# Miniprotein binders against q9h3h3: the designs that were tried, part 97

Target 1, 235 residues: q9h3h3
Amino acid sequence: EDGFTAEHLAAEAMAADMDPWLVFDARTTPATELDAWLAKYPPSQVTRYGDPGSPNSEPVGWIAVYGQGYSPNSGDVQGLQAAWEALQTSGRPITPGTLRQLAITHHVLSGKWLMHLAPGFKLDHAWAGIARAVVEGQLQVAKVSPRAKEGGRQVICVYTDDFTDRLGVLEADSAIRAAGIKCLLTYKPDVYTYLGIYRANRWHLCPTLYESRFQLGGSARGSRVLDRANNVELT
Below, E stands for the ipSAE of ESMFold2; O stands for the ipSAE of OpenDDE; V2 stands for 0.75 times the mean of E and O plus 0.25 times the DockQ between their complexes.

## First folded at step 7 (miniprotein)

Design PE9
Fold by ESMFold2-Fast, scan of step 7:
Structure PE9 (fold): chain B 235 residues (1-235), chain A 87 residues (1-87)
Amino acid sequence: as target 1 above (235 residues)
Amino acid sequence: SPLLELVEYYLKMIERAIEEGNPKKVELIVRWFRKLLELLPLSEEERKRILEIVDEAIRRLLKAETEEEVKEIIEETIKKIKEILEE
């Protein structure tokens, strides 16, 4: 099939999470080793399923950089999934607000800024900038997808601890822009990923909470951020 | 096709979970695979045949003792599923 469903995307995400990751961990590795690691594993060359002609002969799910202060907290994902099943059978409206409440109740609070780029120099350059920002402490953690066998865009994910903390989400956006990133960014809470909410979901939910567009020069922050749930520009 | 690549990857994920000795992870992967099949434009008969082939593959993977056996089981299973999808 040429088309992708939410279930196809969830299956791909699960496969990537289960495969080995290439990780630069700033908690245990000196920052001086980052440039060599980035040169060894450019995301445009690392293949999803392995290839003798690429940096990897074995499958790679994600290429990741962990900041010095990185401390993962996934919350109660099992409780979230049980509550989601109950919500679906309750007849209660399924809205961004009801999903937000589920996420808060079960402490599933992390989220991520997403950028999609074609394989090539611009992707590798953008990833290097993000990786340096993580190692320098401006961002907490980031990952980038390897190159798929059929091609297509690759995704860089830049995580924040709490999607309900608007200031923290905006601070991450500013750090991404300071790293030289000028492309469109969208913000997705991990609760949507765990529940399989992607484009064309049956509840007609927008799969992202925020959208960031680069702004050339001017006053204020280096980008314009739209709250998609409330249809309000955050100036 | 993307579908065959995903099916192959489901089988490889199941094998890794078996190797890890993690039965809860195997159950989760099998659940996602069954849900995926429900959403594909497959006949009920095609879906049943694919599930039977996958169930047999899992039984064989649980008894496999070498990486070569694992590779053969996965390749054989993908070939059988491809034949069903092509009609």
Scores: ipSAE 0.000, ipTM 0.174, lowest interface PAE 17.9, mean pLDDT 79

Design PF1
Fold by ESMFold2-Fast, scan of step 7:
Structure PF1 (fold): chain B 235 residues (1-235), chain A 80 residues (1-80)
Amino acid sequence: as target 1 above (235 residues)
Amino acid sequence: GDFEEKVKQLYEEFKKALEEGDTEKMRKILEEILKLAKEYGNELVKYLVEMALRALEEGDIKKLKLIARWLLKLIKLHKE
């Protein structure tokens, strides 16, 4: 009887990945062209489903920036999906540890820091900072969602290669803070996205592994990072 | 596989109904795809079709077209 479930959110997220992307690829495009590209495609104005009055007349799933050294490795997502179906029918407990093992077995290791911002200047400014950090080599790759609804929040995703590498995850957080970002960040492994682990999931799992809050008063670029799964402060 | 072939055939009929603006035919085809998704245990296709049925009820043809494209891409991706 209810409208939207965690599974519907997962389906919509996967669909966005399959739609066309607007990409600044630093591997093939000079860094000097970035500012013009950012001005042409501000995420607060790019529409999810296309609008003749916006920068895009056709649907856009994501707006992305690829770093000079970016080498995508999504792992064996097909094998992951088959194993997930088997796990669900097995009656075995579904826990963070079980999902971690599934991800390792199928080499689905990437993850991302997430920040949610309302459409407007602050979103566009934050995205520009992240995009510059990617092109300058402080981050590897990032993307931002287009505008789907008036007033709805948009998300910036900053990726790391391996969610099991805690030092790499923390280094990415530091680079995001160094780029001038002060909002709340949460970290989610891509395996959770592929398997539909969102806020109201059936297994009552926390949908993110880490939380980062800006450190006020001591450091302009510092943060406090919490391991949400183990309830332990890392910084 | 068998599921992907059946859904692909239904997708082609759905595209025709969409071009003709035949709302009743679109609904029937989406309901057939939903039944297949439930029979084969494909949860992702099930939820995409449920979203498509909602878009159809709301008259959001642009979103309906987008979901239809997602469904086709997903079927092609699973063949790999």
Scores: ipSAE 0.013, ipTM 0.437, lowest interface PAE 7.1, mean pLDDT 82

Design PF2
Fold by ESMFold2-Fast, scan of step 7:
Structure PF2 (fold): chain B 235 residues (1-235), chain A 80 residues (1-80)
Amino acid sequence: as target 1 above (235 residues)
Amino acid sequence: GDFEEKVKQLYEEFKKALEEGDTEKMRKILEEILKLAKEYGNELVKYLVEMALRALEEGDIKKLELLARWLLKLIELHKE
């Protein structure tokens, strides 16, 4: 598909969420079965719309791994959306602080570290590392997109419970780095996704809160994390 | 609303055309939904239908069926 707009991105995101997911749920499945599951469903080979020649003949929206302690809480998304509509109608300024306030008030706190990789061995290896970290308890939950028919990069999303908990966000980054991930990571609160705020939005808001860059050989932490909103280094 | 009701009615006709493999009828119905989306200013439905028209042109029936289901879910009673 040529030329993406915010509306087009929203349509694709909804599509993926509505389609069936391939899930390894560590709450109900023994950890010893993970390696076989990863071998059966490598993300570079699982096709978005199904293909008899791939591991799936039917559409797959996401491939996910749930940790043993994973307990999803989306908060009051309906209340958030109603408050957002009221804010827009009021004519009051819309700022990062205003969105953060709405998210806290309605308990819509989850967020995610994102990494984009081309289909192939590096993607599958990165996903296997993340999945093992989830099953071992260093991360709570993660998902990866299947291979699109038109090609392009795939995305791995690693979720945290609370985007306002800076230490928790940084702890997840450390666990991702410990899993062997060296590519650029960006962190986005789910509140922006629920409100349909992407890059180039009419309010000129940056939906990316943090950026993590791998630090070669010198850092005990393994990465340098920047607060994109305030342009301040955290590590 | 009026828009959602009209699109649901067109979706039922589209589903029949899809089951029959009637490519021309599917295209006409999708173009009608596209006109409604433009008329009512629903940009999200507009892009989804444009993707569906491309899938139809490419002969990708699985993708087309998927996009049609997404359209229905987007229009269903609560998108929240």
Scores: ipSAE 0.006, ipTM 0.295, lowest interface PAE 10.6, mean pLDDT 81

Design PF3 (at its last look DockQ between E and O 0.06; V2 from the best seeds 0.00; counts 0 for: pae O 3.7 > 1.5, placed apart)
Fold by OpenDDE base, look of step 8:
Structure PF3 (fold): chain B 235 residues (1-235), chain A 80 residues (1-80)
Amino acid sequence: as target 1 above (235 residues)
Amino acid sequence: GDFEELVEYLYEMFKRALEEGDTKKMELILRWILKLAELYGNEEIVKIVEEALKALEEGDIEKLKELAEKLLELIKKHKE
């Protein structure tokens, strides 16, 4: 995907964040209702703009599940952005370490495992597995994009509280694999999104910190996790 | 609402890119604004941003500045 495609996808994601969400909140809704909710709003059938015959009549930005331990703390995003602008103006070199320090200073530490799946049964099944893992407390929060008109791939995002906590990132990967998901996973900090650091950015920063590949018959984790910044296997 | 706030934020980024002469950054931001305006059905913003992209391609910085001012006026109008 060229830089232009990455920017368009980012704009669409930002627009989707502002539209209404379909949410299952495990803090207020009994876990026993999850299966009925999943059946009512399968991601492959929920449409971005509420197309005729879809489960939703109105636009939906995301379908999300909140776990019992979910806390919506986004940190100081405005302070982060101001510091980023000052850094660019200074002419100082920008490194992954610089971004990490900015994120820590402003408490913008959230990150997400991403998976891209075609619309259909495999997507709905993967989402159901993730949603159960969230409700059961193995994961904190996840969201999935609704079906686009063009029938493109949908994305599932599984969040962790701290992208600097390698153990927490690896535990989330293990929980995703335990839910039966075998596709490629990429991990991206939210700080990169807030600062507009996408694929092919002018600073040559890789927005993907980790990559997880499913491994048949391998270690207890069922995956190999690569640190992309250091080109080191963590598992 | 949330749309106007996001477009206002992108506009401020665009103004900084314009001041810096960063044509690549200007183009990317305008494309973001365009995509958002298309998604939300704001035809007035779509038109201004398309004209701005054309001015940028032609290297007409004065026209680009004029269009940036018009874009700000539209953003303010929709916030009200």
Scores: ipSAE 0.022, ipTM 0.431, lowest interface PAE 3.7, mean pLDDT 87
Fold by ESMFold2-Fast, scan of step 7:
Structure PF3 (fold): chain B 235 residues (1-235), chain A 80 residues (1-80)
Amino acid sequence: as target 1 above (235 residues)
Amino acid sequence: GDFEELVEYLYEMFKRALEEGDTKKMELILRWILKLAELYGNEEIVKIVEEALKALEEGDIEKLKELAEKLLELIKKHKE
């Protein structure tokens, strides 16, 4: 990104992950309470640092919804990071394939569909649709960023358990589309996030694996999904 | 600059982790402050954070608190 390094973006992501989260946990909370929770914490109004007049008085890193069957598995992130340092010093090529193998070796398999929206009604409406799909069991887990101090776009992340499971990734895309989402989606494995693979990275890698565009009319999926690295349609 | 503002925020997170007694969070945050300080070449902050990580490993909380105060002073000085 302009004005930021990959290390800076990674540090900001780490800070958000460590700050408090506002969570609707469908494993322990009745689904009937979701609409009130969404009204209390619209992502366009929740501020990153707890600005006066927002729903939060303290910092919020993420707003999240956990599905009834959600079972987190982060894998061996420490081993992944140690292996990444070794890879960088080895002279071995850094490609999507080598990163994929690193992720598999260390069981860091989760990934996410991303959508970026400006603060406002459209963001809040999209988040509500995603949250309902999670609580209804069509998606596993999702989170949305709070409003940043600089007022840029916010991100909704919809997670899948295994980025190497293409069928599972595509099923999540279909569920997002079924929830009424029509904007551009991109899919990023968490291994890329942990290793700081962002836009304009030094290895010239595509920061996402897949792209989904809404297709108007008679597709079973409701979208076209493209493998960005190989430029191959998966629909 | 942007790095100093981020480091200051990470320091505030570290301070909260210190008050909570969360040694794993303290170590993670200090390592990120160290990495950022190395990247923009602030040797004074690098030295203090390395000492803080050693104090944390040794369980010397009083030394860690002393070093945290010095770190905050350095961060504020470099923002000017």
Scores: ipSAE 0.308, ipTM 0.749, lowest interface PAE 3.0, mean pLDDT 85
Fold by ESMFold2, look of step 8:
Structure PF3 (fold): chain B 235 residues (1-235), chain A 80 residues (1-80)
Amino acid sequence: as target 1 above (235 residues)
Amino acid sequence: GDFEELVEYLYEMFKRALEEGDTKKMELILRWILKLAELYGNEEIVKIVEEALKALEEGDIEKLKELAEKLLELIKKHKE
């Protein structure tokens, strides 16, 4: 049952990646236009398939903001996927260390902080705060899913360029909290996404590397961060 | 069901990629349709998609168009 769910979700994610995106690109668009763009395309109103009455008449896979310093580098995704297929047929053990080594070898080092919110004011407000942080240079790039057919929860993804750079990942968490975000955050390296490895996968791998919980009065960063691989609280 | 609806949407994405001549997108979409068909045990769709992937690899666009039409018929037949 869980295997069918994971593969189905991976196929939907691929479809969303291929559909058109709504993008505010600070590299080519003045920052003064951000507020108007946010008002035109609130993520709680943008629909996945272009429903009547929504701001979009065509399917939208993602809504994204690119920072002025954003320099995309996805790495050798094709080589990564080929090596993954070979590994599966080799009989060698599949472990978190094996996945980390594949990511390093193929230079697929990016990852993302994730938050899940229901459609509505809280989602739109959180997205606006993240988008401003990206345009102001505290974050590099972020995206948010459009509203799905059933109107379930949506996801905001805030990217970092190297999941092996713990300091950089923690600095992104701090910037997210400075934008007023108080919900649970989880961090997933992109290697897991490109290989279609989700929480209920057949290898029992945990794609979540870090968890971040907001805490009052505790940290200068405003959060408490747990390393899921080693079960160690960072800070 | 959810499987048939997803496969039909992926087919429409494939059809657009075919009209645009985007072979990279065509291959990616066909591989995901194949994986879903294998997972749900639809052997007829598996066979047609495997033939389509071979035609794409060989650059046989006319055969690919014929196979795409057959694939659509199979998707609609099993939707019932």
Scores: ipSAE 0.469, ipTM 0.830, lowest interface PAE 1.7, mean pLDDT 87
ESMFold2 (binder alone), look of step 8: mean pLDDT 80; pTM 0.756

Design PF4
Fold by ESMFold2-Fast, scan of step 7:
Structure PF4 (fold): chain B 235 residues (1-235), chain A 80 residues (1-80)
Amino acid sequence: as target 1 above (235 residues)
Amino acid sequence: GDREELVEYLYEMFKRALEEGDTKKVELILRWILKLAELYGNEEIVEIVEEALKALEEGDIEKLKELAEKLLELIKKHKE
């Protein structure tokens, strides 16, 4: 049972990725169209499985905004999975350092800042700020989950190219804060997603690598960022 | 990009669940593959997954393994 919950979360994520997405692609769409698109598809109103009373009658997995310079690179996921299988069958300990080395070796470097917000105006306002930052070039790509049938919080994911590039991670955090976001942010490398590292993982690893907390008048950037793997403050 | 990543993740997760003998995970993964195959109009994969789900329901582990092996090869073929 320890592994089942993590795999169930992975299956839910896969279903969302494979259902249709609502995408504003700044590579092909003028920035002037963004405000109308955001008004048409506020994430608090877009339903996961469709509803005649919502903006969508069909299922929507994600609502996404792609920046002009967005160019996805997943690395060598096949090599990563083979190495992970070998590591699991060995008697060697599974640690954040080992996972980091697997990611570097196989160039699986992307990651994301996560924020969880209740459905409503605050979520829609936060998403609009993030979307504008993406279209203006301060962030590369972002997505937000639609409203679930059971309710609950929705997640905004803001991606960066390289989780080992601390400057890039911090620049993304700064841009998120400049967009008016004040909630807790956590950063998860995509390698953890591929390897099934969620909250209830059997290796008892922390599922996130960085965290950001908003500080009123604390730092020049308005946030304090911690590298959780190394217990080092970055700001 | 993201789709190739997801297909590869599905493949490895399915392979692992089969090796672990976790029939609940196998069923969950098969259902997700079925949904994806239906969404993308891949009739060959739909047929194989439906047969695999039937074998799982009947407790026919040998047939399930045979169909799973065929399914894994088809998934590999679609990996980019």
Scores: ipSAE 0.000, ipTM 0.174, lowest interface PAE 13.1, mean pLDDT 78

Design PF5
Fold by ESMFold2-Fast, scan of step 7:
Structure PF5 (fold): chain B 235 residues (1-235), chain A 82 residues (1-82)
Amino acid sequence: as target 1 above (235 residues)
Amino acid sequence: GSIEDLVKEAQEKIEEVIKKAEELLKSGAPLEEVEKLLELAIYLIIMLARAAGDPKLILIARWLAKLAELRIEEARKRYEEN
């Protein structure tokens, strides 16, 4: 059942990446057009497979906003996957350190802060805040899932370019909190996603490196960030 | 066999699973049983599309996901009316 769940999630991620994306690209589109675009495509109303009654009649895999300085670098994902297969057949121990080394070797360094919200006004409001932060240059790039099943949560992903850069990861958290986000955030390197490693995996690896919780009393940052691997509070 | 043979066999298996899901809906089976069977069909097609590298299998998986949602809605309406 664990293997079924992990493989199904990996396959769904592949399908979403292959389907068309709705993109606001601040590199080519004036920032003044953002509010109209957000009103046209609220994530609670955009359907995964299209519906004449929704903003889209055709399938949408992701709704994304690219910052003015965004420069995509996915690294060598094919090389990473081949090396992963070789590692598995070698019988060598599979550890966080080994995966980190594979990620560095193949330049698959990006990672993301994740937040899961139910479809509705709060999701749309959170996404609008994140999108504005991206267009204003406080974040580099973000995406949100469209509405798939009725009652299912949707996910907002806020990317950083290097998961080994702790300062960059923390700066992204601060910008998310400054945008008014108060829910639980978890940070995951894309290397784990590309290899299909989720919470319940056969190697007992934790794909979550950081966890951010909103601090009600308020600190300068507005959150407490925990390093899950070392069990150390960073803020 | 060729990739074409693999695709044909996969399509036949999917049609079999869809037919069974329809029979379960017609018999008034619990929504959870129907959902699990349709999720299995979607999973199998997506895995085959990944293995074969054929975008057409992803289109079939999307159609199955839409079919599953429609069948689940039909079952929910039936449950609510009872």
Scores: ipSAE 0.000, ipTM 0.188, lowest interface PAE 14.3, mean pLDDT 76

Design PF6
Fold by ESMFold2-Fast, scan of step 7:
Structure PF6 (fold): chain B 235 residues (1-235), chain A 82 residues (1-82)
Amino acid sequence: as target 1 above (235 residues)
Amino acid sequence: GSIEDLVKEAQEKIEEVIKKAEELLKSGAPLEEVEKLLEKAIELIIYLAKMAGDPKLILIARWLAKLAELRIEEARKRYEEN
């Protein structure tokens, strides 16, 4: 919870992105192969650093599914980082609005819905539902963390192309709910990830923009979405 | 990309340093010799991260160096216990 711990979490996230990924790529693999792949690599059993007793003997950073139309676009991350350094030295207030402007200027627009689940059947079932939605075209791309040596919850990340496109963000939430997901979801723009905005950040920013809670019978989408920055209920 | 290649190289160097440090401790080498090896590895990793021009990679390099220090300390304790 101190600064060293927060920096450690950011470093671990970057290391995971750089370690090998287990990928089902619907652009090159028939959809009929998905069920066998999911059975071979359940995220509750895949270990972060490899273990002879798990499905993997080598390190795995992420388990991912790419949709048929998936086209990665990270934007100008180098320009973003240079502008971020300039902003920090300028003395200008660092706010959600300032970060949004940096993201737009440098085309770093992607973001993700996050769900945290304990290792086990519920996690594996949730991931299978998300993976099928990606392969069937209702979502674009998703990934799930492997099991850490220290235990704890694992995270499923479901990406959207543009965090400033509210309708697109809400459509992804609807697709997640339609896949049978009932847990709490939070939405984080990738610009926050690149700039190291996490729980214990120096600027006291909320690390997520939206929160989605499952509500039976409350709305057609099956959930209520809150804009955390403005404390406004969207749907 | 080239940045991913550089960080992979840094990670491989850290694993190599850990293995070398464990062998030195196992052979009864002074802790100071192991610390000098770790310092050189940290400098190399930071240098590679600087060449990549990415402030986040410098932070990752420092964290990897700290992780190596902790692993070497664990190996030292295990060696002394045996």
Scores: ipSAE 0.000, ipTM 0.204, lowest interface PAE 12.7, mean pLDDT 77

Design PF7
Fold by ESMFold2-Fast, scan of step 7:
Structure PF7 (fold): chain B 235 residues (1-235), chain A 82 residues (1-82)
Amino acid sequence: as target 1 above (235 residues)
Amino acid sequence: GSIEDLVKEAQEKIEEVIKKAEELLKSGAPLEKVELLEYLIEMIIRLLAKKAGDPKLILIARWLAKLAELRIEEARKRYEEN
């Protein structure tokens, strides 16, 4: 047990969002510069709070790659939060379907595939693959955490613009697998994050919508994707 | 020493942010804005503790952040009742 609290981890996440990001923006930077940028900023070497011996001397919250068509849209988060408070006060059932409807109504649709990897060559190689997929247009946007001072696994987040678009979520999974990623992936809609819904919540809601496990199957390379809410295998 | 100087600086920053939070609550600002200030206090303290490289400062940072949260909650309760 590391002794960290949920409050401590939430503050750490907020600090990362507030600190400067290292960004490769394919909307303004030629794709030919990506390999040099990846060599300059391997996530296993970029330190969270800066180190003269690392690629960065100043704090870095996230290392990100924006695709050519990337357009940030968080939706109406304030309207979502107000509607959530009204729902809790109303006494009406709180279910995955109710949360989905609130998210759709307020256009809070983004979500992400998450993968956790130990610092090292495999992390750097995985991130390079994801970054190339983003710049080539197979994925929209991705980010990876820098190396923490206390150690531990780093996380790669691959975003999709609409968690209700099952085909889009599955296409992102396929692109991640095509990039050579073989670890466990989990998919979380951002609506759960904005509403503060965690694993052990009082409504027994699962914030993880999908899991993806690498599996070759017959002669084809691919993955097995499970819909966690309905306990149904999709691929 | 430098550790005492870092703690003093952190306490001064916390007091400044608490005063700002009290001003926002007094003027009827949205709760979400006050909660953002609580996260900023925690961020400042944790950043200083991690940069110092002393594990004990992480515990001090947690304690200071919790005190700041309690003070902001006391202010929120007071102004909401009025």
Scores: ipSAE 0.000, ipTM 0.159, lowest interface PAE 14.8, mean pLDDT 76

Design PF8
Fold by ESMFold2-Fast, scan of step 7:
Structure PF8 (fold): chain B 235 residues (1-235), chain A 95 residues (1-95)
Amino acid sequence: as target 1 above (235 residues)
Amino acid sequence: NSEEVARKILELVREAVETVREALRTNNPEAVKRVELLKYLAKMAEREAGLEDVLILRWAAEKLERALLRENNIEAAEEAVRKAEEVLKEALRKA
């Protein structure tokens, strides 16, 4: 799994985006229906390609929850891709700052906190907590991957509207911790995902901007957040 | 024959347009399956329906697919939806 190239990871992500999603949309569905929906579609049981023995018989790319205030804003991804190709051809240094500027110019501002968990009770419990926080308005949007045939870890993605808004990113971390999440979190701007910046990329960039670690018994926030780009602890 | 094909295309275009409209509202690429069906039907109808109507439907479907899958461009997707609606309205007026 850790040996996959950026091209393989991008292809898998595109396939998941193209397959159907299971969505709880709080903009059109009463919050009272959430618990039944979570019980029907626990992510540890929903299979990526469908199985008559699981909640789904057909492929599922993602399981998602949209908050009441969610307004999709993908920006100009086409313009971003063209500018990225030009940047690579130019021979200019590729840095976090250069990518940040491309993202701002093309309004590709969303980002996400990522957590990776093995299939099972802890994953389902974590997802339920995140989903409730989204429906209650503490978070905007979240999704979780279905169970792969290989049985590897699944990922929960918790989105924020603007990765350049540090306070908003930190508030999302706080809300995730308040939902009972104690695992390692990393924050990745969607611009990195669109441009194929994953582990072991050729530009030696860290694929995440922030890292959050749970800290019991000391901090007012319950977590330590590191700014990976500037190598500075924020909490 | 071409009348039967046109009616089937209109029904599926109506469903595809509504699905794409919902996908734009929810940012959910679920609409892709309806767009793929429309592309397939337009290709099959090429010999049965008027060439210009088939070309317009194919154009709209290809633009919708690209906007949703590759570019993630909401403005382009909305323009393609509007074009598909114009074709549908015109076909319904002639029915």
Scores: ipSAE 0.000, ipTM 0.089, lowest interface PAE 20.3, mean pLDDT 72

